VH-VL binders against q9fz32. Designs and how they scored, part 7

Target 1, 221 residues: q9fz32
Amino acid sequence: MALYCRDTLIIIFQKLTVADLARASCVCKVWNSVATEDDLVVSAFTAPWRIKELVGRPASVSFWRDNGIWKFAISHRICRGDSVTSLAVKYAVQVMDIKRLNNMMSDHGIYSRDRLLIPISNPEILANTTCYVELDKYAKREVAVLYLEGAPKREQPVPGTNQQSNLSADGKRRLIESLRRSMQVDDGTALYYLAIAEGDPRSALSEFSADLRWERQAGLN
Short names: E, the ipSAE of ESMFold2; O, the ipSAE of OpenDDE; V2, 0.75 times the mean of E and O plus 0.25 times the DockQ between their complexes.

## First folded at step 1 (VH-VL)

Design h5 (framework fv_barzolvolimab; at its last look DockQ between E and O 0.02; V2 from the best seeds 0.00; counts 0 for: pae E 18.9 > 2, placed apart)
Fold by ESMFold2, look of step 2:
Parts: C-alpha cells; sequence; structure tokens
Structure h5 (fold): chain C 221 residues (1-221), chain A 121 residues (1-121), chain B 107 residues (1-107)
C-alpha cells in the first residue's frame, strides 16, 4: 500500500508536529521507522523556533515529544557581580522562573556554578542559532541550550567509553545515572566501576558486587 | 598497575625556568587528565593546572597563568610542566596526579612520587 | 575561588580512638569532596571521593559524610598506620582547592 512506501510517508510526516509523529510511530514497523528518523524528528522539533541546528543526542527519545519553549534555555556564564535578580532584569524574566529552572531554593548557590540556565522570554532569540542538547546537572533535565558567547569545548571521554567515543556527554551521563540507580551508589562510585569495566555496565555491576563481598569478608589489605 | 614516575629534584636560581616530567604507565595515557599540585615545605596542597593529554587542552589556576605551561607527549605517555620566572616562593614538592576528566570525578586517584624544586635566593 | 576551611589543624589521639575532621566550603559544592591521607615525605593517598564513597582498598573504618558546605571525615577506630596528615579537596569548580590539612598525631 502507498501507506507503506517510505518516500510517501516521508512527504506526509515532514508536515507533522512532534506530537503527531509520536502517534504515527505507533501504527506499524514501517511508520515507526520513518516517524522516528533523526532528520525528520529534529526538523519537526526545531522548525517552530527557526533554529538553524541542534547539536548533540538526547539520552531519551521522550526529549523529542515536547518542543515547547521551556525545553530551551540560555546558558549564561556567571560573571563577577551577577545575581539572580540582576540576571532576571537582564533577560526580562522572573527571579522565580530562573530559580525553578535551576532547582534553586535560594540565591546562595549561584556562585558555586560556572553557568546558570535562563528561561527564554523572547523565542526570537532562538532563530538562526545553534542549540546544544545537554543534561544539566543542576536542572536535572535535558535542555536545548543556547550559548550567547559560543559553545564551550567538549571534554575528553572517560576510558571505559573509548569504543563509544562518539557517544555524547549526555549519553554518558544517562549511562552513569542508570548505574547509580542500579547500584544504589553516588555518581562518583558509578563512574569508578564503569571506568574499571571499560564502559560495560554489566561488568561494572559485577565488579561492584565482587568488591562488596570482599569488604564484607574483611581481612584483605 | 597504574604508575606516575616524576623527574628528579631540581635546584634553580630566581628568574630561571624548570621543566618537570611525569611519565604514566599501566593505563591509556590519553584517557585521563593529568593535574599538577604543589606543596611548599610545611604547607598545604595547591592546585596548579591540568591538561587533557588527548586534546592538549589546558586549564590553569589564575595564580600561575602566564608562568606555568603544560604539555603532553602521547608517544611517550609523558606530561610536562614548565614553570618560568621562578621565585623563592616556588620552592616546593611538585606532584602530578591522574583524574578521570568527567564532571563526576573520582578525585585524584593516583599520584606521582613528587619532584622537589628548590629556588635558592 | 572556593575556600575549604578544614579543622582542626592538628589533634592528638590514641590507637582505638574515634577521630573526626571537618571541612567547610565557602559555597555549595554538592558532594564533590575528596579526602586524602599523606605521610611525611610521601605523596597523598586517596581515601574518599564524592563526599562519602570509599576509594578501592581503603578500610571501612574511614567514613565520609556531608553535602552542600559541611563535610566530615571520621576514623572509627584509629590504627597505628592512620597517624598522618589529612586533606579535604573540592573538585566541584576550577580551580580545585584543598583544605589546610589536619595533622593526626599519636598521644
Amino acid sequence: as target 1 above (221 residues)
Amino acid sequence: QVQLVQSGAEVKKPGASVKLSCKASGYTFTDYYINWVRQAPGKGLEWIARINPYSGDTYYNEKFKGRATLTADKSTSTAYMQLSSLRSEDTAVYFCARDSGWELLYGFDYWGQGTTVTVSS
Amino acid sequence: DIVMTQSPSSLSASVGDRVTITCKASQDISNYVAWYQQKPGKAPKALIYAASSLQSGVPDRFTGSGSGTDFTLTISSLQPEDFADYFCQQYDNLPYTFGGGTKVEIK
């Protein structure tokens, strides 16, 4: 049927919203294949805001299901003299919106950060820009981030992920968070076992279990 | 076995430069940052700078910016720190230390044995 | 720069004693604190990372605790090999900074 032809589906699906693409992905394997293609999904996600380019891969497919303005933020480099109130004035947003986006209970924590996420008050700032999909450790969410001064340099991958060196920093964070929850440890411990397991989550869990048994047995120096 | 072996002790005059080395073995050199930390006699620890041996990217403590220069040689698995315009206050033991290079760091898990630099004034 | 205020600067204790050392950060650093042990003429040895996680091979008589700005290293029952200097370090923000150190001496 014409509804199983990929070229026909591409033409139809390129006109759909992100919500309608999600619905189309539930029809059958061919529709799922077309409706979940990265180029089509990225296009549907970015077109309403006229974003030039999205860089980075989200850890979760659910990231793409919502492209409301709250999915985007300015990453502001904190400078001497900045305060939440001065940034709220600068960007024409409310102090509370900055605090809620960044999981802040008080203004006290701003000086521990290099960057602070700022809500988008005027969507036109997104037009013809490059946004970066990142997992922000303070906001604890994936955000499409705009850097007004230019994007920061990417850091070196951890050793356990060298075969997956193209895995985004967000993909690594998701893996680490998954290990953290599975092992019931902090992020640092999860990273340690992932590193000694050469990036293999199953081996990391095995090493953790072995070390836990060793500690309980005692007497080993 | 992870090992960081540093160059031998140095005695310098004020105004001179010193170049310290830190040879890594027992792991993939380019997968971990190398940090440099110093300890003046009877004093605490002071972080100087770090280098990503894969990319060559560096970050310097502002206190040392312009005087410290970090490099890495991938072919010999060796990190270097050059400190110029030496002063008597630079008399210290200088350590190299490894970390994983992710924001969720393990701290510095392996340290070199240290190199004593004495600046005679 | 984040200031790590470590106390006490020194203490005297006997084998078997419970010892506590504290670090206070000048700002919220979440759990990005490491603890190190250093013996005279030697490099520091890693004990704790992420405020409370034990480095591999470190005895469980060492415990770390705290989050935000207040952090503690506890040695539950001092052994002869534990007499050394101890340092906290924050690694939340560059430049990384260390506490002033605590000398644990045998009484």
Scores: ipSAE 0.000, ipTM 0.409, lowest interface PAE 18.9, mean pLDDT 79
Fold by ESMFold2-Fast, scan of step 1:
Structure h5 (fold): chain C 221 residues (1-221), chain A 121 residues (1-121), chain B 107 residues (1-107)
Amino acid sequence: as target 1 above (221 residues)
Amino acid sequence: QVQLVQSGAEVKKPGASVKLSCKASGYTFTDYYINWVRQAPGKGLEWIARINPYSGDTYYNEKFKGRATLTADKSTSTAYMQLSSLRSEDTAVYFCARDSGWELLYGFDYWGQGTTVTVSS
Amino acid sequence: DIVMTQSPSSLSASVGDRVTITCKASQDISNYVAWYQQKPGKAPKALIYAASSLQSGVPDRFTGSGSGTDFTLTISSLQPEDFADYFCQQYDNLPYTFGGGTKVEIK
């Protein structure tokens, strides 16, 4: 319940007007520092969980709006002998929570994956750690990922960061906004489908429809 | 010219199902979403559901999920809504309305004339 | 769900009057608001989209304004054909929701 108290406090601070933030800055020196707007947003997102460093940035500012524990996940590299059940026991989470986070229909698909995302059961494990903002293709959203065995040593190709589109940054922002509203998903999901469609919004909608249809047949919706 | 033409009035008993149609003309049917909205006598507008005629993908207002079913037939440019387990409070005029497509810029720019559904014993 | 609170529920006016109807969203919906006119026995007719953009064929005496949570529809000089019900609608997020409506009646 202490965790929800911290979340509530951050949400309240995120609702402050510029005038209210200026008043807060007079009382708290950290708000009156030379910190940039980006630094303030990152600090607000990470401070409740005492995260040491956040690597990477989300495609959309909307990622920062909600800093609940569901934004975070552990990256577990799949090893021989792993099962959803054994990992649920290891990480003290429910099998269903793992399956839902990873959009899994059955346990048999685990070995076709390089990793599983594990829900955070105890937020204290985030304290003094480094988390990575990643767009996960199976979860179909941006996640702040914790690597217990150490960070990846090379840059992961994030589809949303590829600059192969002929669109301006502003034009791409508008496309993501339109797709987000049309698909009824978050910006990260919209960005994912736009990226795999190589910037074509109609192809993005088609890919999303195909996945949604598959999920319905698999019983995930 | 853009037109949405709806099927005629229906009178049903409680517990029955009704299937309404909305025939589109004057535009590319698959480029625009079709929404269903109802209005009880003397009351306001209530959104039921949306269908993408190109993919068949639907989104339902939770209040109607499980009772409303949307379909679309590309060959006849016709959208359908089936409403099951009818109750007296389902008595209303049901409208179909065109959404501006995936960009969702224009709101509901064209509406059908409405179909009156009366549920009485 | 986003709640759209429309006011007033009804108003009486004379031809030539300036009429203002307001609509308040329970959360920020940017400018994704449409306004509709409905006459007895007829389907709603689109008037305004994107909070302030006039639909094709709609007289310029109709003006929409606002952003975020507070929106207004203004009729600058009421005509006899303008006595009708008016509804706002948010189309930012599903489920789409409508205001309760405003009846504009002859004084």
Scores: ipSAE 0.096, ipTM 0.600, lowest interface PAE 5.7, mean pLDDT 80
Fold by OpenDDE, look of step 2:
Structure h5 (fold): chain C 221 residues (1-221), chain A 121 residues (1-121), chain B 107 residues (1-107)
Amino acid sequence: as target 1 above (221 residues)
Amino acid sequence: QVQLVQSGAEVKKPGASVKLSCKASGYTFTDYYINWVRQAPGKGLEWIARINPYSGDTYYNEKFKGRATLTADKSTSTAYMQLSSLRSEDTAVYFCARDSGWELLYGFDYWGQGTTVTVSS
Amino acid sequence: DIVMTQSPSSLSASVGDRVTITCKASQDISNYVAWYQQKPGKAPKALIYAASSLQSGVPDRFTGSGSGTDFTLTISSLQPEDFADYFCQQYDNLPYTFGGGTKVEIK
């Protein structure tokens, strides 16, 4: 009986790894509803790395299933004189890993980019930091990005936390279900697009369509 | 001068495998992708796969997944393509081509001379 | 997959003529387009990259234009050595895809 109480489940699930939450989500509808809660998933994702805050949400729930160190990267703004080799030395990582992460073959095109993602060799760098979930156009994947020099300029739509659309919990649920069906995505993805669209389902669908086009263009699908 | 030199013509039976080579010279082998493209007689060009000689990462056209295998030997600056379960439709000239990556916008700037593969019973 | 629709499939022209070949992409591919020339029994030769940039050693009578979905290769004054097959290619997304080709024949 206690395993059907939402509050009890929350307490238990707060102690679970991302992998265990994923397994729990497959047990029953009640467990699924709790195990897929954004706060629990984010907490489980960040806890192993002692990350203080994770800003942004991925377009796919599959993002959460892999919380290895390779999911994280440092954002390095490219400066004059930078090379992949020099950056490898600077960050104490392998040249090959930088190139692989950024889908690079040579350094000749480095200045055509605004930034490079740097793989993280020391996980301690993530402790008590804020990481930002971003889709990098060169890496062609979603990455939790660490900025060492400060928060990215606001042009990234920080999902506005507070405009809780005055929709009742039931209204939100129906909306999410509708979007899920329309987008043929999971609840997490639907919620993500709804959030970036500030609760407007039409805008959410438009953004989703735009992203799909982008993904297709980027060869991700 | 940049050169890609491919192995000689091959004649195979259906069901057999063929391994083609592409030796690169005149540039740093690991700085460019090697792509494989084929052209059936009187037909257009079809991209098969590419390999990153530096990392060994490979990307395949879905059409050839499971049958094509790309490898690269850094020590000899040679790229290889193995194509298995050959059928008559695989009869074509196979090209290797150098690619600097989309970030440099160059396309396929250098090509091998091509290798004719004939699959016949 | 991105489809590159190339037209015409063949054309007949005379020396000195202006020749235009078009390629339409099924989606926006920015300027990630290359053009190749292929002579019988030979490998393709790169002519244009980035939709409008001329490859080294290619005569300036060859020009590429376009962005997004519509691309054009133009030969301002056809020379005897220009009778060949021409192909467009997109390299924006994998799998890379080519146009169907255009055969430029002597009239």
Scores: ipSAE 0.017, ipTM 0.553, lowest interface PAE 7.9, mean pLDDT 86
ESMFold2 (binder alone), look of step 2: mean pLDDT 93; pTM 0.948

Design i1 (framework fv_clesrovimab)
Fold by ESMFold2-Fast, scan of step 1:
Structure i1 (fold): chain C 221 residues (1-221), chain A 123 residues (1-123), chain B 107 residues (1-107)
Amino acid sequence: as target 1 above (221 residues)
Amino acid sequence: EVQLVESGGGLVRPGRSLRLSCTVSGFTFGDYAMSWVRQAPGKGLEWISFIRSKAYGGTTEYAASVKGRFTISRDDSKNIAYLQMNSLKTEDTAVYYCTRDYEWDSSGYFDYWGQGTTVTVSS
Amino acid sequence: DIQMTQSPSSLSASVGDRVTITCRTSQGISSALAWYQQKPGKAPKLLIFDASSLESGVPSRFSGSGSGTVFTLTISSLQPEDFAAYYCQQFNSYPLTFGQGTRLEIK
């Protein structure tokens, strides 16, 4: 009886992990309708880390499938004198973890960036904070970012949240998979270029090609 | 020869809007970040806004004094940087300089400056 | 914001003098400091970047030193064209901030 009281179901779902919430949505129609509500998904994503507020939403629902600490990162504003090595020491993380998160192929990657993503070494840093869901150009994926100095003075919208295409969710996923294959990159990178091209795959390939040429000039790849 | 030429300044009443333009020549505009720096009469320099190129994500930054009122933008096809100034205050009275920033290393210092355009906000 | 304090605010000197201007920052900025020269009615001109690197075309009599929170601009033998305002600027953190300026005047 209590199980069909919407208030009771909402309280129960607020205590589930993201993976458990996704599983619960497959049980029945009543549970599925409650489990897929935006607020419940957000609360399930933030609750384990005690995050106060999550600003923004991912372009892809697949973002919610994984609630590991690797979904989160500190957005560090690069200052002169910063190096991957000095930042690894400052944030108590490994150099390779920074490079991996930021898709860095060389030590010179930092000089071409305003900001660098730093992996979360101590999850307690997320407690009672505001995190921002952003599609990161260099990490090539959606990340929930923490700004220690506060949010950017002029927030950039997550690319891909305003698609002009009339594709179904399945069609959009197939398009992203096609672009990923064509560009030989991961899903996040394909999503990023599709997003900045406002859903136009030809423009996405053009933007990727231009960035790839620039990266070769910069010696990054 | 590198040149930055500002235009669009003038006398405007408080609460009104004005758009400044910076036309650039002598280098590949799309490879560089651009900033606006202002100087009130008889005072020092104040950085107010910054925009990176499309290759670096086109990110923008603003000084607290202009955040929410000013918008920096660029048109790489025309080699022009813009500063849209809304809700102007008397404190915005200054010479506005367009500057080039080395985007490559995120240097944040300005190797070339325009001649400046004067904005006077008074009733 | 990082606060930049220049000293002196004004300085009187003669041609041939050695002139020193100091810039102090409210927090460490490593070597992320630039120096600019501004003549009356003109835009500023970059002299030095990364605390000690001389910009192309700037005379060798100009030099910069320092790191962390204390920086110095030195003109080893002042020339008539050097009478101007000088500004330090940090680029370690946004917002970018300038010192209040030092006016170098003929004695």
Scores: ipSAE 0.000, ipTM 0.408, lowest interface PAE 18.8, mean pLDDT 77

Design i2 (framework fv_clesrovimab)
Fold by ESMFold2-Fast, scan of step 1:
Structure i2 (fold): chain C 221 residues (1-221), chain A 125 residues (1-125), chain B 107 residues (1-107)
Amino acid sequence: as target 1 above (221 residues)
Amino acid sequence: EVQLVESGGGLVRPGRSLRLSCTVSGFTFGDYAMSWVRQAPGKGLEWISFIRSKAYGGTTEYAASVKGRFTISRDDSKNIAYLQMNSLKTEDTAVYYCTRDEGYYDFWSGYFDYWGQGTTVTVSS
Amino acid sequence: DIQMTQSPSSLSASVGDRVTITCRTSQGISSALAWYQQKPGKAPKLLIFDASSLESGVPSRFSGSGSGTVFTLTISSLQPEDFAAYYCQQFNSYPLTFGQGTRLEIK
């Protein structure tokens, strides 16, 4: 079978949706080793939009479940004279879409915010650009953010950048064994969830639980 | 000083309900998973249930012998763990111990570093 | 369920003796094993965790060894306060299970 060739599996996985890659990683060890490669997940998410680079990783696996345009937003730094109405005109989007994305009941108080997230109206704007995965305080969700005037400031955290494990190699092995036991899964599956959680066991368990709930809702469990 | 104090045990008839409480002191309760372990008269130890810390979702596990009848819960604001026991059977007669779970982090049930004194539950008619 | 079998179920010994208790598991559990001491009318007390790690405050005469499916608790020189029941417990998988216990009695 072609499926036993690693290079063939990479080509196949590059054509799967990100959600399908997560499912495939649990089927067998060869598939798992290919599907859990960071590059494959990122490629599946970015390829339809022709994005040059995705910086950062989500804290939640639910981010990868779809790669629709609603996952992306422009970061607009609030400047003097800005209003929701003027920004809607500037970016060719609806006022209500800006308000919904930013959880706004009114357009007052925008000057208390550092930025507004602007929905993507023309996906071509994403082509050959760098997007940043960020948790937005007001939108209450993870977003792949496009900065039209350069990279975000160094103080702006990337979602999933949390407590870095200061554990030794032995400590990391014990952590993986504990997650494997807690989740009742194989080492590869535990490693996958720990990797997407950037070494945070709380996030790893949360992502695993979210995937189980999604599978139950979809009738797969 | 770490202390776990169980209460709520007593004599009950089969088919009735009883709620056990475990009040803890001397440590940050919310950071630890908790378990209940029972011991029938003259018999060995049986793990029956555990609950993770809220930071790890407060998820629960149960032994098959009590699943569907017993419910473990916690109130971190009061430093109390509970065991709600429904549809009691004579086989549930035991001393019930509240335990603090220690292991690799607080996200899984492991071994028990501190135990309460136990509270006796007798189910008979 | 992982079944835990202790041997012997009962043992008579004298102060100063070296005592060993064995715990055998129906499946491999790596080092995920703890040992407890229980005195009559009292709650169990943790002695050893992770097969060989001595719990803080436990006398150094207690030691644990083993891996996989066979584990041993050793008391190098029995003291009067050591006459009690001893239990092994696995924490490799749910449900958590205990051995049936070993009663250590004065000879």
Scores: ipSAE 0.006, ipTM 0.441, lowest interface PAE 11.0, mean pLDDT 78

Design i3 (framework fv_clesrovimab)
Fold by ESMFold2-Fast, scan of step 1:
Structure i3 (fold): chain C 221 residues (1-221), chain A 127 residues (1-127), chain B 107 residues (1-107)
Amino acid sequence: as target 1 above (221 residues)
Amino acid sequence: EVQLVESGGGLVRPGRSLRLSCTVSGFTFGDYAMSWVRQAPGKGLEWISFIRSKAYGGTTEYAASVKGRFTISRDDSKNIAYLQMNSLKTEDTAVYYCARDWSYEDTGLYYYGMDVWGQGTTVTVSS
Amino acid sequence: DIQMTQSPSSLSASVGDRVTITCRTSQGISSALAWYQQKPGKAPKLLIFDASSLESGVPSRFSGSGSGTVFTLTISSLQPEDFAAYYCQQFNSYPLTFGQGTRLEIK
């Protein structure tokens, strides 16, 4: 079986031990610690879009699995008079694409946010720029973020630079319970996403959401 | 080894100030919310304050009994949580514990419990 | 504020007894509740998180149940080391609040 199947994944990961999870959750850190391999993956990710610099690193190795334009977004600081519709016009993107990226069901509540992520419609905007790997709490995914006005220099996303969890095995079990509840999945599925997120529950939720998005896109193609 | 160590307690007169510190080791401090809980002699536990991780805005919450007088803060570069206690009253006399609090309310991730506690530092407010 | 009421406030029991402590909340808190054990002169220790999940290292004789406004902590067969104070705490809304505590004493 060559295609990824959620039910098969659940069955497989229900059999993992805590030791197997610890080894799996260290994969991203081991992988990122190898300078040559890190250089290669960053180069492969940035070269097609001519990105000058990628600041930060993802919590999950699955971030690198593709380098499509959907990995990138503009960070737009919310200002008085902004609306989803006015921003869609300003950035030449669809209202629905903004809502989907930001997990919005309505246009209300935009002013309770400090920023909105805007999808990239023209890839040339990325050329010779610096992008920041950030976990966006509303989008619930890691994104390579472009700041048109310049990024806050002190804003290093915690999930991007040091992903090692010092939690006890018991702490990991509690995180699995919490993720199971939040994602409405079984323990095996929560365990899998926590493992690939190197113990970070926020990144685990992001990876789960990204995989669901890819599954839905495949079904709707 | 995961460990929290409180310091800064002592005897102080009413109206004065104290700053408590909680030094953290054995885990990635910046990933966790931290709480302060106190216990008056012979009494029960009272939650007084917590601070979210910087990834979730570093926002703070306080019990009504200390709001406006106490300030919780954190220095992630030093792995220290602080409790600045101003305008101390005799009813603030207690053992003060810091505790690791894991809650990701804004993301819908829920884990309800404080799993690691320090041994406590005693604050006595008396004339 | 959410008021947390524990019953009983104190309890005398013998080794081997089944002991149940109840925590009632003034409003619904779903499963946002934890139970702690505190021995004299020591910091509290987490026993149960998320109302019913057993913290690792805690003996299986401890269990938690309930949701909404009524929660219970049960010790199925009391051991000498279990004589302590027990506290529930809600995490549903701020300020976070504890029950007044239940003191478990040897009979």
Scores: ipSAE 0.000, ipTM 0.427, lowest interface PAE 13.6, mean pLDDT 75

Design i4 (framework fv_clesrovimab)
Fold by ESMFold2-Fast, scan of step 1:
Structure i4 (fold): chain C 221 residues (1-221), chain A 124 residues (1-124), chain B 107 residues (1-107)
Amino acid sequence: as target 1 above (221 residues)
Amino acid sequence: EVQLVESGGGLVRPGRSLRLSCTVSGFTFGDYAMSWVRQAPGKGLEWISFIRSKAYGGTTEYAASVKGRFTISRDDSKNIAYLQMNSLKTEDTAVYYCTRGLRYGSSIWYFDYWGQGTTVTVSS
Amino acid sequence: DIQMTQSPSSLSASVGDRVTITCRTSQGISSALAWYQQKPGKAPKLLIFDASSLESGVPSRFSGSGSGTVFTLTISSLQPEDFAAYYCQQFNSYPLTFGQGTRLEIK
């Protein structure tokens, strides 16, 4: 009847937390269908923080399992004179939390980066904002990032998609398919590693292998 | 090598349902997002829906014009994408194309392969 | 939603002509734009992606340019098989949107 009507189920599911939504999906096939819809998952993830819009989607479904504040970070554009210590003061967070989020052992790691992830200290900063789901190379995880100065200009090319790549559209697609097979990942992940390697498949495989080793050391599997 | 073949179209009365199927060959279906784009007679292209690969959660998105009435789904074991169309309206009359979605960097998708299309006519 | 406006809506040209079609967006989309060709009675075919990247198998007479809010598709020397409808599409933001189309007709 009513509880098996999609409209009624959608209203009910919109009121659930991420954890509750995951539990509800085990009840029956109709509930599972409703619970796994993109709108319901995104709504459950963003509603507690009053986020206006979530751009992009995670490669791992486990990203949706938890919507705690640790899923979010500010993406800070590094300027000359910036240090982990000065940024910790600016954003009212601990130096160790910045280093942990960015997998830094020393302050020297900041100088090789264009951007640094900053932990969210005040959740109110997320209200009515747009967050971007990104697989961050240094954090080695998917993060919902907030850009206080506005999203990076779309004119800024992704490293692997800039004019430095001499690959044709077909060559790039073939290369992504080859990497996908070698790494046993989806196109998005293969594209990410190709992009950070500036189109070099050997470097892409090397970075991927390094990430797998890091995940073992960090206890992330 | 790459082929997308739509089926399930036809003449249907307003308020009824149709299910479209898209059978895929020539690539690893489960690695790609699949999408439906329609074109009303003599009109332009309108994106309707897409469904992500399971690596991206198998999640779906819909154009406002069909939200709540249409459901996209996929069966990776059979290499088939579906579009369940409920509460059909005369405005839904169109050729429905199945297409493969490519994500490019941080951008959403463009479509590199299209099926030949299947015609849906909603009329009394 | 990002609105896509193509100009002209229709154009008459002769074989050998240089043809230019413009696509304007209501918001900046960087280079997240694709161009499609649709011949009468056929499915659309991808020509250009990422504003200027030529799809494999597409003749070199086709080129794309632009960034932000203004994009151009150019056919340097029109061939008989190029008489078709052309559509731009943004993939910067959901929902995905297409231009209204440009019909390229023989003079």
Scores: ipSAE 0.000, ipTM 0.419, lowest interface PAE 17.6, mean pLDDT 76

Design i5 (framework fv_clesrovimab)
Fold by ESMFold2-Fast, scan of step 1:
Structure i5 (fold): chain C 221 residues (1-221), chain A 124 residues (1-124), chain B 107 residues (1-107)
Amino acid sequence: as target 1 above (221 residues)
Amino acid sequence: EVQLVESGGGLVRPGRSLRLSCTVSGFTFGDYAMSWVRQAPGKGLEWISFIRSKAYGGTTEYAASVKGRFTISRDDSKNIAYLQMNSLKTEDTAVYYCTREYLDSSGYDAFDIWGQGTTVTVSS
Amino acid sequence: DIQMTQSPSSLSASVGDRVTITCRTSQGISSALAWYQQKPGKAPKLLIFDASSLESGVPSRFSGSGSGTVFTLTISSLQPEDFAAYYCQQFNSYPLTFGQGTRLEIK
């Protein structure tokens, strides 16, 4: 048991960072119980960024282990004329940071997407806002997202759905090799398009085709 | 019903031209790559040409034996693939098959649908 | 170009026999191999793709195996309709290439 009563421990834990709270949960049963309470982990996660409300909850408790700025992103609705470079300038972030966050292998691919995750450069943008915990299709991880123009009411993605593959390991390898040959690209590029198509080879070809058309129109071939 | 029907074959003299057509029904033609495969009398199968969908720029590949003489093309509005054969040689005598390159949830390439073939005889 | 060599080039067998046809490639193609059956006067028909996957509608007596440079097509119990020519084909790289064919004839 703990020396302090439960109410006192709750007040103490509300002052801790997520990392500190996670460490505290290993001390004893009472502390562990307090540290795993939904309200406390949410408060610890949001307080440093002064977030007003966090909508949704992660599927994995490991989400709470780290509340660094990289857990947050702006969900940008892609418009005609947008490019990774132009959005990097608009949001004052690095092109490579956008690509890393969205698991992008090249500068194209943006037009096959409805939305793009933008890293937070100025944490003050999170202050007094509502963020949404969502499983992002392209980043393949849970992110606390900010919608500058209002939440889309679940317009396109199906958050929390993880599609399993029925292919054997050899089948997956041959599928990637088949796509590589058809697209005339390296294994990494073929794997990228298969991943963004959620394992559907016809969708992978369609998305590569769309990016190739955009690249040719932009004179980047 | 998925079907490929070849036409345009016949007897032709060396050095002349001939155009083969492959009319497609029962699937979305524009989504698939198409190939031509030929078979000389008493011989085996030889792949000769391939055309990607328009979405991939309609790019083409050719076997060395026909490169520079044959041109593959497609008309997605009519669901027809073509093989324009120029400077025909006696060695081009064969049955010409139109075939679809297969890609599905298993993701492996094969020629899953074949036409009945059209015969081209190059002889003086 | 990847060279495909089938063995045997011809084979005589009886109904009920187990038959094996081998395809060897000049370089590794992983599992990028298909098998086709061709009856006299007819177009080829797909039997096996990805070295071992049976095409829909093809009888279970047909099976494929192998990887890398050596592949085998097996017919476990020959039926009268199985007497035909058989071809292997690689889908690893362009130009696409076929084996020379194996003619299966009634004994």
Scores: ipSAE 0.000, ipTM 0.434, lowest interface PAE 13.9, mean pLDDT 77

